# Designs tried in a protein design chat: VH-VL binders against Arf guanine nucleotide exchange factor SYT1 (SYT1). Part 1

Every score and structure here is a prediction.

Target 1, 216 residues: Arf guanine nucleotide exchange factor SYT1 (SYT1), of Saccharomyces cerevisiae (q06836r405to620)
Amino acid sequence: SRRSSSIVNALSSFVNLRSSSLSSSRQQHLQQQQQLQQKLDVSLEDLPPVPAPEFSDSCKDFLIKLAPYGKFIGIILTEKDDEFKKNCLNYLLTNCFEFKNDPLDIALRKLLMFLELPKETQQIDRLIMAFSFAYYKAQKSYSKKKGIECPWSNADQVYFIAFSLLMLHTDYFNPNNKSKMTKHDFVDLVHNDKYSGGNEIPMAVLTYFYENVTAK
Below, numbering starts at 1 at the first letter of every chain, in headers, positions and changes, except where a header shows other numbers; antibody chains are not in Kabat numbers.
F, E and O are the ipSAE of ESMFold2-Fast, ESMFold2 and OpenDDE, as the mean of both directions, binder to target and target to binder. V2 is 0.75 times the mean of E and O plus 0.25 times the DockQ between their complexes.
[cut] stands for letters that were removed.
Atom coordinates printed by the task and the answers are left out, and those that the model quotes come from them; centres of patches stay.

## First folded at step 1 (VH-VL)

Design i1 (framework fv_inotuzumab)
Fold by ESMFold2-Fast, scan of step 1:
Structure i1 (fold): chain C 216 residues (1-216), chain A 123 residues (1-123), chain B 112 residues (1-112)
Amino acid sequence: as target 1 above (216 residues)
Amino acid sequence: EVQLVQSGAEVKKPGASVKVSCKASGYTFTSYYIHWVRQAPGQGLEWIGGINPSGGSTTYRRKFQGRVTMTADTSTSTVYMELSSLRSEDTAVYYCARDLRFLEWLPYYFDYWGQGTLVTVSS
Amino acid sequence: DVQVTQSPSSLSASVGDRVTITCRSSQSLANSYGNTFLSWYLHKPGKAPQLLIYGISNRFSGVPDRFSGSGSGTDFTLTISSLQPEDFATYYCLQGTHQPYTFGQGTKVEIK
C-alpha cells in the first residue's frame, strides 16, 4: 500500500481547495474516508523535519510546503505563539474549509477529521480560537447573504460553545469516566455563562448539540 | 462518583520531609490537573502548586520552590506532594483538588477536593 | 504576585439575611481573550472547601440558587440572597488568571 503517498496527495488537494459544490452528506462520506486514511500509522517522526518558513513565503506557500505533514498541520501551526503561523492557520481555516452551511457541531467534527487535536492545552486553545473566528465570519457572511439574522452574537460565544462541545465529547466517550455529563449539566454549564453569552443560546439548540455530540 | 482520597495525618520533626498522597477515582486521571492547597491554623487558604498527570509537568509557588516536589503515578491514579526541610510554620491541613486545565479558555476552578491531610511539625 | 483582598474580613448575620462579600484584585483578572478566572469557595472547619461559583457568575452543580456571583475586571461580589443555617462558614475567592494563583484572605460569616 502507498498510504503515505495517498495521504499526501489527498491533503495537497485539500490545502489548495476552493469553494466546494458537494452536498453535506457526500462531503461527510468523503471526509470519513479521508479520516480513515489519516488514521493510518504515520508518525510525525516518520516525516522529514518540519521546514521553517522562508522570508518570501505567503501563508499559501507555507501551507503547500506543510501538505506532506497532513493531519499534523494543526499541531505545527500552533506549536508556539507565532504571528506568521497564526496567520497561516487563519488562512487555512478561512480558505481551505467550508463552514457556512454547517451547524457548529458538524463544523467542529470537520475540523478534527482533517487536523489532529494537539495534546498541549495552549495549542488546543490556539486551534479552537482560530476555528471559532473562521466559523463566526462564515456564519455572519452567510446569514447576511440570505437576509436572515445570524444566530451567533460574536466569535467569543462560538469559542465558548465549541470548547464546551469538545469537553462534552471528551467527557462522554472516555470509558474511564463513569460520571457522564448529563443534558441538564451541559445546558446549565452553558446557560450560566453570561459573560460569553451562553445564556443567549436557546435550550432547544443546546439540547440539539448535546444529542448530536453524544450520539454514536 | 468523583473522589480524591488523601493519606492520613503525619507528625514530623523540623528538617524532615513529608510525602502526602491523593488517590483519584471516578474520572479520567490524566484529563485533569491536580493542585495542592494548604491552610495553616488560623490562616487562609494558600495555593502551593499543581501537576498535569498526563506529562508530569509541574508549577510551584515561588516560596515553596526547592522544597516541594509533585509527582503522579498513572498506574495507581495517585498524585504525591513531597515537602522537605519542614518548619513549624508548615503545620497545616494539606488538600489536593482537581482542576480542569484542558481548555485554557474555560474558567479555571477547583471542583472536587480531597478530605485533607493534617501535617504537624513539632520538636 | 496578584493580591486578592476580601471585604469584610468577618460579618455577623441572621438566618434569612442578604449577605454580600466583595473580592478585589490588584490587577485585572481578564486574560488576553477577555475571560476572567474568578471562583468562590465555602469552607467549614474539619471539612474540605467546596466550590460554589466559577467564572465570576456560574453556579457549580448542586449549589443552591441563593448563591450568585457578579463583577468584572478587579471588583467581584458573592451574594447570598437568604442566609441558611448551613451557610455559616468562611468564604474564599480565588483568582486563577495569573500565576501564582492567589486566594483572598477569607470572609467569616458568623451567626449574630
Scores: ipSAE 0.005, ipTM 0.439, lowest interface PAE 12.6, mean pLDDT 80

Design i2 (framework fv_inotuzumab)
Fold by ESMFold2-Fast, scan of step 1:
Structure i2 (fold): chain C 216 residues (1-216), chain A 122 residues (1-122), chain B 112 residues (1-112)
Amino acid sequence: as target 1 above (216 residues)
Amino acid sequence: EVQLVQSGAEVKKPGASVKVSCKASGYTFTSYYIHWVRQAPGQGLEWIGGINPSGGSTTYRRKFQGRVTMTADTSTSTVYMELSSLRSEDTAVYYCARGRYFDWLLSPFDYWGQGTLVTVSS
Amino acid sequence: DVQVTQSPSSLSASVGDRVTITCRSSQSLANSYGNTFLSWYLHKPGKAPQLLIYGISNRFSGVPDRFSGSGSGTDFTLTISSLQPEDFATYYCLQGTHQPYTFGQGTKVEIK
């Protein structure tokens, strides 16, 4: 069983507890979590050196070693183009996060509550691509079990929308950017991108995402 | 119409710095990355790095790290690439190119500036 | 860095000819999600490069039907089914799967 080991269960429990707080959509829960995280503000440079994986380590073994690094796990696993660390990230996102019944914007918020967004474009790409694969897999599986059509065509389409939402958030809340992306700009940008499948997403859904991401 | 317009040719001495501009129009400036690519005389194309104008986040090819700085001015829809400690082998035509937000892996170079010749000579 | 090698380095052709250019990478360009980021560009002296094909086989907007791409893994091909006068240029493949992004060395298509 993927989620049955004590170690995966410990990581999953931590993620699920905080995911439940997010899924309740109570602003008070989110604010309390943010306050606690601010009080425990520590940079990666303040922590002991990140352990290298040992030859005999499974993804589970290495993730246990990374547990003390908490929010930095995403940064650590995306530092290099490394197959083992990529597999560990995929394992984490597939087995320790619950996305099956989340709309994409909520799932993305859930991811970023637990994992600090990397600063470098390569690392952001690796994280969001891995997230999109895990999210798509979860949605497809959930839809099949429920006997309903999956709203997503493939993981690349999920990646396009997820990254667009991330950039919208960054654009909209950046105080140095005086030229904010409007709802019209966002919907047109995404809906006109035919080769990434943005045109397949209903405009009402894109409007919903814009309103949620830019909400006060 | 999407258009990227670059600054004019530059002649610099070894050890100097050069700053090339790329002014964007015809699209939402903050919705696309801008990448920089160069071509030295008689050589092929070489990727230097890219910038997200929305937050100013950058990524550089390792060999240019410490010598290249990319910046964006959202008020003028302009990206700048500054290359310092110039050497004769930095003589090249420098291009800016638009990448889509997350398409920068699949199609990072869909629209290009006209190019800026930078000559480094003593 | 992922190395990308084009063959041939140059070729001479006449209008109407079928032209084939190959691009080989030092490692697979398919990532763990099944995505392959290989694109082709046309470059003429004094002009900026132009995107022709992305994601192995997708023609960019406005690119004529005579251009096609194929391949998988480490071996990729650009085909021009019937060469036109405006097609005499240097062609570059680009791998965008692994950073740093790397271009092939270029293939110059010259008039016979």
Scores: ipSAE 0.000, ipTM 0.443, lowest interface PAE 15.1, mean pLDDT 80

Design i3 (from i1 with heavy chain L100R R101T F102I L103F E104G W105V L106V; framework fv_inotuzumab)
Fold by ESMFold2-Fast, scan of step 1:
Structure i3 (fold): chain C 216 residues (1-216), chain A 123 residues (1-123), chain B 112 residues (1-112)
Amino acid sequence: as target 1 above (216 residues)
Amino acid sequence: EVQLVQSGAEVKKPGASVKVSCKASGYTFTSYYIHWVRQAPGQGLEWIGGINPSGGSTTYRRKFQGRVTMTADTSTSTVYMELSSLRSEDTAVYYCARDRTIFGVVPYYFDYWGQGTLVTVSS
Amino acid sequence: DVQVTQSPSSLSASVGDRVTITCRSSQSLANSYGNTFLSWYLHKPGKAPQLLIYGISNRFSGVPDRFSGSGSGTDFTLTISSLQPEDFATYYCLQGTHQPYTFGQGTKVEIK
């Protein structure tokens, strides 16, 4: 009642990952099935025109209207620098995704399994920054509840690592780019960035991320 | 050490095209966005656009759309900016500049700059 | 487009003076997460611009302690606590939060 969950049901085929009580094995199976179901090759242009938000719409109301757009919701909410859509994206990532039990690389994969990555750099930035804020918030809350130290210093650090992993993936699997970043170059580059807190992340953890991102 | 080295001065007639190069060294070329900024005589700095060398994706200031093309050659770690249909008001020093290392995202800041290339457009 | 205005356009100062330069934007420069992409550059004739401050208040590597940045939202300030001979130059702020990225018009710091 205090926290409506109707939007979770409306988006469940694409973005409702509030199954935190499920085992890792069951969660992986569900994610695999959802990924297979999204194999239908449709473009945003094949869908009806995106509705504009109405004056009285809450973020929940607008997200329910966007449910039929599924994987394109991220693209729609990041199209322009718009305060309402920005708030809707933050609501989506906080209430319809579950990140507290995920390492960053798995959480990022989970995000991109349900939301198509925009092509425009500014839209990618908006999406990954929203994700990073939601991820950090979830990690911090979980660590506090368990009485343990949060491994992340702030959302900017999460953003830096998450976007670095995204760019590594793009670079590594782009057939037009013959100058691939090596594991050593990636670890050194990230670990030398003291202003973003990359230096606070153990090199072994950065090596782990590199190996997972480049492994498919 | 990080270095961005630009091609030499150019003199062009109105209507011509100019292609300026920016050769990067001392870092992983595909990990940083490269932007182009110009300064016309007696004017301030003006952002033109940027390129992600990893995929070749570009963003241009609306004013230059249709006249500017940015490309990257990863084999030589070189970025190019070509400006066509040159006008006298395009006379300026053109700089390439590197984005902070968040692998080509919206610039946090421009940390290293090329030495500049003077492009003069006159009849 | 986000307008960025610097004040003053020019000023005359002596070595040892405290100098402040302001940068105002027509829109808030805080993004969805409170991050602000506002940076300051020093530019001398015949040379490339040099980064001084990024993210409002962070000094770039090798930049002297006399340079500091502050501000939030739409109002930002660059302060030079004790002007040195090498500091006579033109200063620019840059907003990188909204496209197109926009520079202020510059502030020229001259002797006298």
Scores: ipSAE 0.013, ipTM 0.475, lowest interface PAE 8.0, mean pLDDT 81

Design i4 (from i1 with heavy chain D99G L100P R101L F102W L103F E104G W105E P107S; framework fv_inotuzumab)
Fold by ESMFold2-Fast, scan of step 1:
Structure i4 (fold): chain C 216 residues (1-216), chain A 123 residues (1-123), chain B 112 residues (1-112)
Amino acid sequence: as target 1 above (216 residues)
Amino acid sequence: EVQLVQSGAEVKKPGASVKVSCKASGYTFTSYYIHWVRQAPGQGLEWIGGINPSGGSTTYRRKFQGRVTMTADTSTSTVYMELSSLRSEDTAVYYCARGPLWFGELSYYFDYWGQGTLVTVSS
Amino acid sequence: DVQVTQSPSSLSASVGDRVTITCRSSQSLANSYGNTFLSWYLHKPGKAPQLLIYGISNRFSGVPDRFSGSGSGTDFTLTISSLQPEDFATYYCLQGTHQPYTFGQGTKVEIK
């Protein structure tokens, strides 16, 4: 889909866009600027007050207004259970991130490289749920386009695995936790879940995720 | 085999505090949430709150905020619930229950339960 | 808070009877992505509650196939197709979609 260049430029400063319409030099420049912005030791409290959306704003309009808030956009859009902000988050994740070629662990890392993880449990849930929906949609569309079977059954399965990977990372790298979850424990945990389809994920895929998450 | 074993019955005076323990075994302690649910005599079940044993983050029902504290000791695989400023209305059986990792700290069902701890707050 | 109401509050039944218990919420239990978190528990005096059904209709491990769950939105049902002696108990539904999590008031299934 063809997006406005002003929207692409504004959002690209905070989001990794893999677009063939951008030159290789331009893509490298945007990635470098995003990396530099992440190194700034700035909190949301140091920035001007976040503008409220105006009645006539589209998701695109509001996202342009939020562009200066960079890594905090995820926190801003998940602050409340609000349908407009939820639609803006879904738009951001669907149109400004590229997930079709990414394994889930890499896609999750890409998300968290550009958007700061919220501290509040409900906000984390909203962010990871929106991510999982966007990721599943991208994978399903890509698989259909290529005439191959999608490895994911539904967005709930993606959400369960994505959240399990986030918790594994938190558990494994917590210096206060002396009894780390083993590879076997992780596989058993995921395979015991029949509600979200965790039991359908092959052991080889789960061991791959475990090794990648714990390697860092 | 998954088991949650709670500490024994307590009798307390109004204004005192009680601390109930819940020792987990048969699974990876930090991979599941532990919630606390109580039942007063002749009443139904009431959710109090929950704790993520990994990192110790907690969520409490507003009614108990300021009186309840939940903590986890990963070295002993034990969760504690402390309720302060006890009232006669706090007389109840208190249960710990395991919640799976589903939607983060918003665990939505309880698969294994402790045997319950009777807390009596009397005159 | 989301209110959860069970009906009936109590019922009398005989072994072999089909028993139906309903659970109604004050608002939809579908979250923003359409997922619904409703579970059912069996509770006997002096024992811990036991999970029977989670996610509306999924039977927990070891739970007999006479127990089934159904429903959507705000209206949910637990059915026992052929009541057994060990099924005389109080049954609770739990909504886990909205915090704080709330239980129904309970339905006592008594011997006729």
Scores: ipSAE 0.005, ipTM 0.488, lowest interface PAE 11.7, mean pLDDT 81

Design i5 (from i1 with heavy chain D99G L100Y R101Y F102D L103I E104L W105T L106G P107Y Y109P; framework fv_inotuzumab)
Fold by ESMFold2-Fast, scan of step 1:
Structure i5 (fold): chain C 216 residues (1-216), chain A 123 residues (1-123), chain B 112 residues (1-112)
Amino acid sequence: as target 1 above (216 residues)
Amino acid sequence: EVQLVQSGAEVKKPGASVKVSCKASGYTFTSYYIHWVRQAPGQGLEWIGGINPSGGSTTYRRKFQGRVTMTADTSTSTVYMELSSLRSEDTAVYYCARGYYDILTGYYPFDYWGQGTLVTVSS
Amino acid sequence: DVQVTQSPSSLSASVGDRVTITCRSSQSLANSYGNTFLSWYLHKPGKAPQLLIYGISNRFSGVPDRFSGSGSGTDFTLTISSLQPEDFATYYCLQGTHQPYTFGQGTKVEIK
């Protein structure tokens, strides 16, 4: 059918996002996001039941089965703490996204452009953690190839900053919240982190992230 | 500290079934696979299958398909392996072992093992 | 099924000796991400097996530095630089890249 075909074609493009022939320009990504939103104007509950993975399925095999679910793939793969679905999510983020040349805020925006954010905190945590590992690995590889120092110490640091940016966006754009997080509040929050190395991130970088995330 | 504690030795007649338990402690039970491995007298190690306690999904080596069943009880952090239609060739020490698999960050296969359960199948 | 073959099946060694055990797979153990799931285990009669090395060359927590692993593709090696009394055991390699997971037949390291 038209709807299923459109969603399948969109996910085929998704699987090929890392292809050398595919431009990663902002315009192309925005167009793809608009196509997915136009074709997926229904909720997950309106779609057929999600198939269970066969134990012998590869991550690629299962992702192909999930193609018709489009923007809901992130929600499906994070529903429970499941090793196979976690591996499928890692496969998706490593093979179908290109993060090597992206600042963290742009990479996070790219993720959320194609995958709907789950509503449950534990699912959001799983998605952002998987994203953070994929992003860190891409950044470390890219930095080594370029002969420069990786700006990130480890995946936990990326995770902490990515989650902080997500919280900032939610806080800042919630019309019911009358006490918005200031630039100073955000920098202070990040710099007070002792475990994840938030205190190692320069103020200028955090200021950059704050200004970009809060822009109208 | 991570521990896997198995049920005690069993003696069964051919055609019977045996159910071995493996109780986990010291880690988040649902974050790791539990695998089962056996060693028959004078033989090497043989992988039987594994279970993901989070979803209950299982994989079995073809040789055991249809007569092995693995289940997990998350309330007690216990995995069970039931083997039916027992033959004398099933006489072995059965081990449970914890496995972590992450294609992006690497893995720790069978990193912690239970003490083993001797299953003897004889007439 | 991926076949895993160890060489030798057994060897005799003295304390202080350098011991080398090889493991060969019938097909490449590198996955699509370039990761190789080849591990080594020590097993003694009446005891549970113990993980020594995972991912070709990474020592598991608490494993002495005399144990080292190397290799790529289909050919892998476990080396014990200076054999100690507690190292007389049977050693197994395990491939975990392809299901079903398969162990080598084992290499018995005996005193002589």
Scores: ipSAE 0.000, ipTM 0.451, lowest interface PAE 15.4, mean pLDDT 80

Design i6 (from i1 with heavy chain L100Y R101D L103W E104S W105G L106Y P107Y Y108R Y109A Y112I; framework fv_inotuzumab)
Fold by ESMFold2-Fast, scan of step 1:
Structure i6 (fold): chain C 216 residues (1-216), chain A 123 residues (1-123), chain B 112 residues (1-112)
Amino acid sequence: as target 1 above (216 residues)
Amino acid sequence: EVQLVQSGAEVKKPGASVKVSCKASGYTFTSYYIHWVRQAPGQGLEWIGGINPSGGSTTYRRKFQGRVTMTADTSTSTVYMELSSLRSEDTAVYYCARDYDFWSGYYRAFDIWGQGTLVTVSS
Amino acid sequence: DVQVTQSPSSLSASVGDRVTITCRSSQSLANSYGNTFLSWYLHKPGKAPQLLIYGISNRFSGVPDRFSGSGSGTDFTLTISSLQPEDFATYYCLQGTHQPYTFGQGTKVEIK
């Protein structure tokens, strides 16, 4: 959506601004180190060609077909704006993951335990947005069963917080990043967002998330 | 209200082309495949082909290959079926139909149907 | 193409009768993942077809309890436990497992 793209761009800009604070020689060394690491990794393009869905394939059929690709399934299902693949991703996240009893940070960790993050911003957006929708749906159903109010206003709010947590985790545990995101940076990032309702999240809740993500 | 509404009856001469429209409403247009089925006078139902409105990918029964083209216009939530080189044997009622339970992907059945469009091919 | 044959092609029945229609395919309708796409439709002159049963045995929303489906592999059955006046129509099965999708030739249920 237009709204989700704006959030992703804002978060990307924040990360880029932090990274640009490094000296030019240090930035060059970091880039060389990242390029070397990348050359040692096996990528999806090095594997046998991913089968295209047949017209008669159900989401379940196609997901079974993709099972051998394991951690790359998220990358495969988000490679382009395709409704069938989006439906397959939504099926996967709704029926193969259990999020009903999970705080958002734990649910996000479950997702990333099984699915490798795409490298392209648009693909990350599609994956995290689909996750956020599934998570919000599960939380709303769980709250109804327990007779309590759902703590989340909508899927866009979940998306913004989930993406912020992802950014925090990536920033904090990247060994090449010498300027780690502080608790203050994280709270400010979230509270400056009135577009998705990040400003509505209590500081105590954000502090809880920060401490859990950074403690590992 | 989930609905498929088709264009009106057509009378064509042999060799002409006909383009039938199917306008969807009441659901997310790109989330469901649309199929085309026809019934000639005194005959049974015959599947022609289907389209994925999201990407525009299509599949056609072999006997119609080269003569049929299915397209989707996302901005108007409308699917079109164009049949060229019409023969008298193409006289039939043409239906569009939505592929049921696409999200679960298990049942592959046609749950919502258009009202039908009579295409008459006569000299 | 997968051939689908219905039996009988026509039958005469009275209100209250139990009606059984069979659908036989030339090969198994279970795909390599074990999924079977077999559905049943009611068709009346001047009306669009109506979905009755999907996935062999699941009754579609709003369809009366007198309609039921069963079967597996190559042999499938539609049963109407007690025929009503509005049930006099032509019935079609559809296999959606193998392309091209194919309908049976139809079974006409007419008043005796």
Scores: ipSAE 0.000, ipTM 0.499, lowest interface PAE 10.9, mean pLDDT 82

Design i7 (from i1 with heavy chain D99E L100S R101P F102T E104G W105F L106R P107S; framework fv_inotuzumab)
Fold by ESMFold2-Fast, scan of step 1:
Structure i7 (fold): chain C 216 residues (1-216), chain A 123 residues (1-123), chain B 112 residues (1-112)
Amino acid sequence: as target 1 above (216 residues)
Amino acid sequence: EVQLVQSGAEVKKPGASVKVSCKASGYTFTSYYIHWVRQAPGQGLEWIGGINPSGGSTTYRRKFQGRVTMTADTSTSTVYMELSSLRSEDTAVYYCARESPTLGFRSYYFDYWGQGTLVTVSS
Amino acid sequence: DVQVTQSPSSLSASVGDRVTITCRSSQSLANSYGNTFLSWYLHKPGKAPQLLIYGISNRFSGVPDRFSGSGSGTDFTLTISSLQPEDFATYYCLQGTHQPYTFGQGTKVEIK
């Protein structure tokens, strides 16, 4: 699997400070849509329709139509599990972003400068998984061109670390969270993951990421 | 088997510094935090701070900030705690203790302990 | 800092007695994710402390089943169902949820 649902489930507890019901999740989605509509210069009712499965449209053309939505494009493309929107997101991250020279924390910061992070957990998962695939592809290509070893084993490993960094940032800077994730918590959480290769990442690299993400 | 072995008793004068060692064996040294806890005569246990042997990052209780320094030597699997500007109230048995690994969340409990080092501060 | 208070400070008991020790924190030990980090230790003069219970109710490896832990929020209990000769010691609780980590003041279990 391109994403590790077990990792998402483990880390989701760090995003959600309290358990939420199905009604709460739907209310959060509706609130997000209302807030987007208030802040956009264009109507959400004017969103271009997704082509029927038997009739393909160009991802590039669809993204051009989404340009007026700016930083909310990420939220729009991850609204639901849709193959066309997933292809468009992958196209965007592969062709409109430059990650080859970036450490993972810098690449993640670059992503979030241009695309607003969704509030719903499954949408965050879709965005970060797509990012991780694009990042891994760029890193592997760059390493091959330079004749050096790629430091990343696969896209799932990148996903696990990227999601962990996002959870760290959310946990650390949430004023309602009085029990902050320590450097020990972060390193231990990452190193206890044998399935995505978190245990393969040197502690010095993880402490660098921790210090960088939590720095003022 | 997991073991933590500490250095021997120390007698120091007020204003001096003391450096206590804790040698680990029987596990992967860099995978576990080591903490320091003391007990003054007739008093309870008091947490001082901890160190991550991988990378050397430390956390100290605020009352010891500026006086305590924790270091780790991975080549000898040894953690050190140095306490400076010693006062009579620093007379205590000092213990090192291993923090158990987390399972995706903070656990912060001490599963194995060193035998203790008596530090006496007297004029 | 989170203050931890143990009750009683000392108690006298006989072999075979049920002993209950309470640990109370000045604020909830459940973190934002619902996890609680409360552990119990046995300490004898001249020896190192030994872990008995972690995470409120989990017995550490090799700890006899007469030891049990319970509690939530701010109130926690260590129970020894049938006191044995080797159980005469001082017991400490430790909260690890909030930094700095704080121990209770200890409960001395003495022979009657």
Scores: ipSAE 0.000, ipTM 0.420, lowest interface PAE 12.6, mean pLDDT 79

